# VH-VL binders against Prolyl 4-hydroxylase subunit alpha (phyA): the designs that were tried, part 5

Target 1, 225 residues: Prolyl 4-hydroxylase subunit alpha (phyA), of Dictyostelium discoideum (Social amoeba) (q86kr9)
Amino acid sequence: KIFNKESLNQLEKKGYLIIDNFLNDLNKINLIYDESYNQFKENKLIEAGMNKGTDKWKDKSIRGDYIQWIHRDSNSRIQDKDLSSTIRNINYLLDKLDLIKNEFDNVIPNFNSIKTQTQLAVYLNGGRYIKHRDSFYSSESLTISRRITMIYYVNKDWKKGDGGELRLYTNNPNNTNQKELKQTEEFIDIEPIADRLLIFLSPFLEHEVLQCNFEPRIAITTWIY

## First folded at step 16 (VH-VL)

Design k5
Fold by OpenDDE, fold request of step 27:
Structure k5 (fold): chain C 225 residues (1-225), chain A 123 residues (1-123), chain B 111 residues (1-111)
Amino acid sequence: as target 1 above (225 residues)
Amino acid sequence: EVQLVESGAEVKKPGSSVKVSCKASGGTFSDYAISWVRQAPGQGPEWMGGIIPIFDTAKYAPKFQGRVTITADDFAGTVYMELSSLRSEDTAMYYCARGEYYDYGDYYYMDVWGKGTTVTVSS
Amino acid sequence: QSVLTQPPSVSAAPGQKVTISCSGSSSNIGNNYVSWYQQLPGTAPKLLIYDNNKRPSGIPDRFSGSKSGTSATLGITGLQTGDEANYYCGTWDSSLSAYVVFGGGTKLTVL
């Protein structure tokens, strides 16, 4: 059991949950960091950006992440047949996250997860990601949409002032209805410290990555569909 | 509810160009690939090309290479498809569709479709 | 001509099971995930199956997909009159530059 009643209530009422010392294994954390950074060094990540008209904006202050999709079904997708061997510890993490997904299936009525998607993201100094939403889920839609966002951080040496916090825009604390999308200016800054797992409701909470004053900023995001 | 809103019907002369737009309503193109698929009367769907906006990487079907241009405006939440040198055979319903992709341009599936834009090419 | 091959038509009575085949090659179905689409008359295609055998939310479990080798199959059990439509398989071909390919479509008639 990963979630207690309090955690589930937190997620339900606030739309997010922070779990520190998620793996509680320094060795694994270091290995995940190394694997993540190695993927970056090996140019396996692609620089993300935004387009304005015919121009691609590579301004780090808009979107400065390098990303790689980590597919659990790598055997069926031939682009990187050796990925599984190079990210063994990341896969260990993903296995743990999969347990979370399974628990949601068990404890949340009619959750019925379909799949997960994972993205490795690296930011460099000066990097940022403007406010955005991961999903626009509708219970009435037949779309395949992200319902839960899980962000795992592996920033071992992060300290206050280093930047790169996730600014999560939260609903009014008095609002217990997380089924409605509401515009809000309230937010909480979440430090991207090592072994921290942030879970939040993808359709309802906008977020941004504040400017990084260090590098690399590494996060592994898994969405539950 | 996420919808793809396409521009209105077009009537064009042979040799001209048409530009169709696809706007995300109630959502975003973030982390998705937007494909253009056309369907001539009585025929099946035909993939023309697609774009991954965050990478500004467009891919085109060989058949349309050099004649189609797909662009994205993330700020406008809109993807465009321009088809040049129009022929009568280009008369079709043109759909934009959202889907997931693999990192280097392999398109998975299309789960959200626009209602389509009718393009008629006639002299 | 479509890259993927489907039977042009299938038919069955309500409540029955039907299967629709989709045949390709190693460069498409063999190496890549298959999707299935339903298209009702006058509407855009609708995703039924993705990643060979996964169903989007809202798609009933009477729809199923499978893949073996260079072929894929769509299964529909408990056939309903509302299932009468054209069905298309789709994937991408990686032989040259990756591009999406569709089958020629199968018209399902509910008798």
Scores: ipSAE 0.419, ipTM 0.800, lowest interface PAE 1.4, mean pLDDT 88
Fold by OpenDDE, fold request of step 27:
Structure k5 (fold): chain C 225 residues (1-225), chain A 123 residues (1-123), chain B 111 residues (1-111)
Amino acid sequence: as target 1 above (225 residues)
Amino acid sequence: EVQLVESGAEVKKPGSSVKVSCKASGGTFSDYAISWVRQAPGQGPEWMGGIIPIFDTAKYAPKFQGRVTITADDFAGTVYMELSSLRSEDTAMYYCARGEYYDYGDYYYMDVWGKGTTVTVSS
Amino acid sequence: QSVLTQPPSVSAAPGQKVTISCSGSSSNIGNNYVSWYQQLPGTAPKLLIYDNNKRPSGIPDRFSGSKSGTSATLGITGLQTGDEANYYCGTWDSSLSAYVVFGGGTKLTVL
């Protein structure tokens, strides 16, 4: 059992949960960091950008991350299989996250997770991600949507002032319809500390990545559908 | 509920261009893939192209390469499909659809569909 | 005409099982995930199956998908009158540049 009643209540009532020392293995954390950064150095990540009509640009003030999708599904392309060999420790992390997913399936009535998607994201100095929502689906929707967002951080030397916090805008997680969600000025800033796992309800909580004053900012995000 | 709202029906003359819009209700497309799929009367769906707004490039079906342009306004949460040099055989229902993609955008499966935009090309 | 081949029509009585085949090649079904779409008359297509055999929320378990080699199959058990629709398989072809391909569609008639 991963979650106690208090943690589940936190997630239910607040819409988010922070778990520190998630892996509690410094060696693994370092290896995950190295693997993540190596993917970046090897140009395996794609620079994210924005579009406006015919205009295409990459503006760090809007979205400045580099991303790589990590596919773990069976029958994946060969390149994904090759990736698995070079990111063993990231996969170790993802295995742990799968346990969390399974826990949700067991403890949350009718959760019945469908799939997960994982994205490695790296920000450089000056990079940020404007306010956004991972999912706009309501709980009553019959369509596939992100329901849970899990963000794992591997920023070992982060200190206050370095930026890159995730600003989480808190909404009432008890709302069942996205139309009932209102924008709020209430938020919490979550420091991207190494071995911290943030879990939040994707349909309900908007968030942004504040400007990074350090690099690289590394996070591994897994969405549960 | 997430909805894709498409622009209204279009009647166009041969040789002209049509631009159809698809807007995500309640937000942006984020890192989802948006596809355009058309369906002529009595025929099956035909993929025209797709775009992942967070990436700089759109992908097009070979058949429409050079004649279709897909763009996105990430701030407006709107994706556009412009088809030029219209001909009678372009008469169809044009759907936008949101979905997930694999790898770096090789495939988009479509889990949310718009209601479609009828485009009629006639003299 | 369509890259993926489906039978033009299938029919079965209520309560029975029906299967719809989708055949392609190594460059599409062989190497890539298959999706299935249901299209009721006068409506947009609806995602029925994705990633070969996964069901979106709200899709009953009487719908199933499978893939083997360069072919995919949609299975429908406990056929209901409301299942009468056109069904399309879809995937992507990576022969030159990746692009999405659909089957020609199968009209399912519930007898």
Scores: ipSAE 0.017, ipTM 0.533, lowest interface PAE 5.9, mean pLDDT 85

## First folded at step 19 (VH-VL; from m1 with light chain N31D G90A T91A S94D A98G)

Design n6
Fold by OpenDDE, fold request of step 20:
Structure n6 (fold): chain C 225 residues (1-225), chain A 125 residues (1-125), chain B 111 residues (1-111)
Amino acid sequence: as target 1 above (225 residues)
Amino acid sequence: EVQLVESGAEVKKPGSSVKVSCKASGGTFSSYAISWVRQAPGQGPEWMGGIIPIFDTAKYAPKFQGRVTITADDFAGTVYMELSSLRSEDTAMYYCARGYDEYYDYGDYYYMDVWGKGTTVTVSS
Amino acid sequence: QSVLTQPPSVSAAPGQKVTISCSGSSSNIGDNYVSWYQQLPGTAPKLLIYDNNKRPSGIPDRFSGSKSGTSATLGITGLQTGDEANYYCAAWDDSLSGYVVFGGGTKLTVL
């Protein structure tokens, strides 16, 4: 088992869980970092843009991430062979995350995950992401939505003051009647340190990426649907 | 439940343009594909085009290429469809619909599992 | 006019089985998944079948889909009065830059 009773209780009651030393393999961490950075360096990531109606713009103060979707099919296979060969260690990470997904399927009644979606995100100095929610919760939904957000950090040289923390606005995960985005006063700042895995309930917790004072800030986000 | 909320009915003159909005309630952003499908009175549905908002990548049916513009608002979780050079034949119910593929990690146009209630657009002189 | 061809109408008595055909070409039904939609009077289309033969949650097993070659078939068993509606098939068409095509629709009348 990946999760003990305490961890599951934490996730249930607080809506989030932080796992340090997730891989507990310095070599793997370094390789994941290198692979991530190389994808960025080779312009495989796209600068995230914003749209408002017909207006399009890029603003790092609003959304400063460069992103790459790492597409894996329903069999957890990267179909792009070139990509698969270049990000083997990232793929290893994703396999580990799939174990988490499977664990949820086994321990949470009627979880029945459908798929995962993974995004590599890189922030540069000055980059941030404004407060947002990954999805809305509805117990009566017949549609697919993000239910779990997993963020893996691979910032091996991060230190306090470097910025780029994820500010997680904590809500009661048992409040299933919250259909609207409500700003909460309570939050925790999560340092994007290497080999840290943040798991939180996507429908309930708003979050933002605070301004980075270092670069690159690298995170791999996987959503469970 | 994820819903697609469309803007209100429109009455337009020939030659004008109409812009219909579709707001998604599934979050502030999504990788789902949002399609626009119209249906004239007594006719079947007709796919106009679609967009995957997170990628800002739009596709258009050949029939509407150059006359329709599909855009997304990343802040509002809203997709827009603008149809220009309106004709009487453009009188129809306009639906937005969410596209998905359970096999892939991103939205696609292969099937539409969530539909808006539709926006009536009437073009008359 | 529609890229996919459906019979304009079918009818049957309650409890009976009906089939609705959808014919296309290699560029659409032949090479791509077929979806089916039910449209009740005055409502938006509702996804009935996707990926040729899969049912979304909430769709009863009375509804079935199949595909062979460039043709697809929707089957409805145990016909109910509430099944009276228009049914449309759809598929991605690889022609040009690719786009979704629909059938002309089939009006199902429950006698």
Scores: ipSAE 0.005, ipTM 0.514, lowest interface PAE 10.5, mean pLDDT 87
Fold by ESMFold2, fold request of step 20:
Structure n6 (fold): chain C 225 residues (1-225), chain A 125 residues (1-125), chain B 111 residues (1-111)
Amino acid sequence: as target 1 above (225 residues)
Amino acid sequence: EVQLVESGAEVKKPGSSVKVSCKASGGTFSSYAISWVRQAPGQGPEWMGGIIPIFDTAKYAPKFQGRVTITADDFAGTVYMELSSLRSEDTAMYYCARGYDEYYDYGDYYYMDVWGKGTTVTVSS
Amino acid sequence: QSVLTQPPSVSAAPGQKVTISCSGSSSNIGDNYVSWYQQLPGTAPKLLIYDNNKRPSGIPDRFSGSKSGTSATLGITGLQTGDEANYYCAAWDDSLSGYVVFGGGTKLTVL
């Protein structure tokens, strides 16, 4: 249960929430870390910052991580049967994130979530991701877009100075004027420490991943549409 | 089915500018790259540039660098292309087209799967 | 002129096979995926082939693509009169800050 008077107020006013000790289970955290890194070590991730079928350094100008999309059916089962056996503890995490999706549906009038989308991302030393938003706001009734970003971090050995913080730009998140978002630059650097869950409003908060001076940097992102 | 709609045909004088808009129906721009491609009569397509709105970044072909500005307006849900210092050889059909890289789950430019019907810009007099 | 080189025209009889070549350089076709477009008279270009050899939904398998070195080839088998069109190759070019390049086009005549 993540919503109380303080968390709802912060989400409304600042557009983001930080929840530490989300799973509060060191064994689960370690298993999720191991599963995530094993996907990379077994070449099951695709280099996000490269042109498909190339390995040129300059093609990392947007992002330098390795990614995997995790698809679940309506019964919360991993659709890829071969993948399912290798990420059971990640799937446990996704079940916990679905509970947060249900909280949005129950607490926020007319939220009516449509689907979720999940990405595993692994950064190596030197990796980064340029400033971006996860979606645009649209009043068009036919639009299906990301509304909530949830990022779970599992980096158990991270320490200050390692880099790889998520820089979250906090410029007036309750204001939908695009020009006002660029008038002043306020941000918070979010350390990607283990068992931290970051939740923010996808259309409104720009963010970037600062250059990593360590590896692996592992994040599991679920978007709510 | 997604459709791209360019703004209407325009007639312009040499030396002026034109600003063409592109709007998607049945989807959003948030995860796509939007390219602008022109085609002069009797010639092949020519990529002018594009934008990936979620990165707020635009790219331009060298031939058009300095003459073309491509922007996105989140509120209007629209991508714009402005071509300045118009000359008669700029008379062409102008298309917007979208690209989607299923591999990266965000837009890129290396193929364009949906094209608008195009809009004519005529530069005369 | 066009960065990618295509023959100006090709022709073949109905039912036959034709190939259309596209020649580039290491900075475009050599290192990057090729796409192919069909343009029927009075219409916008339509994607036929992406990622060198993949077909979007709705494109029949008589259209095929391949790439070798800095050259790409569009193949069309079982030619039909409705295939008479202009065909363009395209690729990302990594030179400078990156941009898309097209071929000059190939007019296919079915006779």
Scores: ipSAE 0.027, ipTM 0.586, lowest interface PAE 8.2, mean pLDDT 83
Fold by ESMFold2, fold request of step 20:
Structure n6 (fold): chain C 225 residues (1-225), chain A 125 residues (1-125), chain B 111 residues (1-111)
Amino acid sequence: as target 1 above (225 residues)
Amino acid sequence: EVQLVESGAEVKKPGSSVKVSCKASGGTFSSYAISWVRQAPGQGPEWMGGIIPIFDTAKYAPKFQGRVTITADDFAGTVYMELSSLRSEDTAMYYCARGYDEYYDYGDYYYMDVWGKGTTVTVSS
Amino acid sequence: QSVLTQPPSVSAAPGQKVTISCSGSSSNIGDNYVSWYQQLPGTAPKLLIYDNNKRPSGIPDRFSGSKSGTSATLGITGLQTGDEANYYCAAWDDSLSGYVVFGGGTKLTVL
């Protein structure tokens, strides 16, 4: 179980939670890593800086990863039959993330999750993603936007200096306006080490992926709506 | 399903400015690019500029650079366009429109799939 | 006026086929995706085609798009009286800091 009094308090107060040793199973971690990298090596990912129509490209100065959307049916089965045999252990991870989604529904009043969306992302050497939020806050339409971001990292050989940290901006939201943002930004850098799960509130925490000095950098992201 | 609603029609004097708002009903702007497009009577559309709110960075067409400012208010769910130094040639219908990149799961300017009904700005003395 | 060039008008009988051309340059249509819009009198433009040849949900397959070099073409088959409208092409232009360019429009008349 992921939520207790301490972890819920941190999520409420800080907007994020870091869970290390999430699966705590080296064999599973290695299998997820291999499945993820094999999707890239088998040319099953789409370069995020280039549209699927293969015209010239989208501006890679925004993001430089390769991505794949993973779709599951109502019975938690991978909808793409060809894909399902190649990502069995990733699907196991998604089942574990669904348990966290269920915990949100059970412990946060009126959370009432609608759906999840999952993306596999692989960065090569030099890849990055500029500062952004995963959604915008709106009181009128909270039921159809991303509310929770969960990122699972599987980079088993990551070392300090390799780059690719997720920079999570922790600025005080009460002071965020156009003129007050000229002061030094507060942030933490999240190392993308294997078996780390990062959870944060999608509308409130800006973040970026710092430039990678290694490859592959692999992350599996699930958004809860 | 989602509708874009611009603020009401305005009549302005030459040399003044106008600020038009755009709000989404039944949705949010958070993942979309929001463009401002104007159309003078009997003429084709002109893209003025746009913003992708998750990046908080606007882009402007060269013709309007320096006269137009586009901003987003994430808590109000509203995008604004302000056009300054108005002249009679600025009399037009002004639209907001949104676009989305399915592969990035955020907006882009490559196409506009939802348009507002438009609002008229008239510049007369 | 317009960066993209379209014929000012085109006509065809009900049930027939018509094509509308859009000519640009390497910095716009040549390197970037094309979209097409229909504008009925007194209404806002409506997206017909995006990413050169894709249709949004709800657009019938009698509307089609294609691109070759620095030119794009909108095709409409099975013409109906309700197709009388102005049609505009658009594309991203990589010049300067980047911006969207439109064609001047083509008025379709169904005789």
Scores: ipSAE 0.013, ipTM 0.585, lowest interface PAE 8.1, mean pLDDT 83
Fold by OpenDDE, look of step 19:
Structure n6 (fold): chain C 225 residues (1-225), chain A 125 residues (1-125), chain B 111 residues (1-111)
Amino acid sequence: as target 1 above (225 residues)
Amino acid sequence: EVQLVESGAEVKKPGSSVKVSCKASGGTFSSYAISWVRQAPGQGPEWMGGIIPIFDTAKYAPKFQGRVTITADDFAGTVYMELSSLRSEDTAMYYCARGYDEYYDYGDYYYMDVWGKGTTVTVSS
Amino acid sequence: QSVLTQPPSVSAAPGQKVTISCSGSSSNIGDNYVSWYQQLPGTAPKLLIYDNNKRPSGIPDRFSGSKSGTSATLGITGLQTGDEANYYCAAWDDSLSGYVVFGGGTKLTVL
């Protein structure tokens, strides 16, 4: 339904897929934006960091986003059970993303997704996220890790020069061992425009968020495990 | 205020396994890192490992690698620590602890702001 | 025994200032944040200091932390009888796959 043969080939060969006009519903996009921004304004997001144990993990030059985890399971005790009442349209988006997950389960042999994680992230002016990988996947690892990253953008007024692009470093998606991955200088910059959905293979592609010259930069990221 | 409620005291024989649970009361684990720390009588605390429940990824101290298993049940809001091949030296108070929530990180454990009351595990023949 | 080294004991009179040292290496204190814990008899450890020098809510400002190089220091001013406890430093250690290390603890006696 969502994926055609070409898109699957794209994902398989290049490790990423960009889908524009994902929802193709301006009203929904606006509502998702409002809900997202409202969560931020209501201080429901917390500052994110990397390498929590190090002296530099709180450095905004390393990671400058505010984040909120969004759980889909109303029975879960991990997150606010009432969150869904204030983010109805975000949940609408997540329902659509679940369809994507289901398609992966159907078209990728032995994919067998077990869960998803969703994170609302807001960047302010000057905010960035240094080069990183979402997954620590290794052929030797017995732990379940992120396999797919899906990033949905709701930046309605973004234009060139505003910054905040996601720089995706293109690696060989056929690599199965993280230790064998080589740093590459090849990359593509992905504009965080509204209603764009970026999907990429979490274990294989490093990425960064370039410095924002606007605010707020809003993205909703869902990882498939 | 969030509290961590651990399962009850355990008395085990050498060679057996023990599984201790930790549940959040008055709140949720959210995206916190939950650590297990034990303390033998007259000794200082010893970090065993931890898990970020939402990620379902655990880290273990080298000393306990292969003998401890930390898991999370997101639905139950509970974290578990299972220690196998018990020996007398494993007799200790076992604490679960949560990281401070001022900032979030994906995987490091370095401080714990909320502690359970501890579960006594006694290993004796 | 413990990766981080603390003096086994310190003592002072009420109202005085005490300092507790914690020494480690580059792989732990040198490169990572230090936290401090107070443990009263028969209780779980309580976080006093995190991120080298930050206090959680509810911790009075008479508790302070600092770090220099591969060493950290806990300071307690206006010592009270209720401060008699064991104090532990902790840090993330980057060695191997990384893990939390604690000091051996310092027994503070209020004279």
Scores: ipSAE 0.015, ipTM 0.561, lowest interface PAE 9.4, mean pLDDT 84

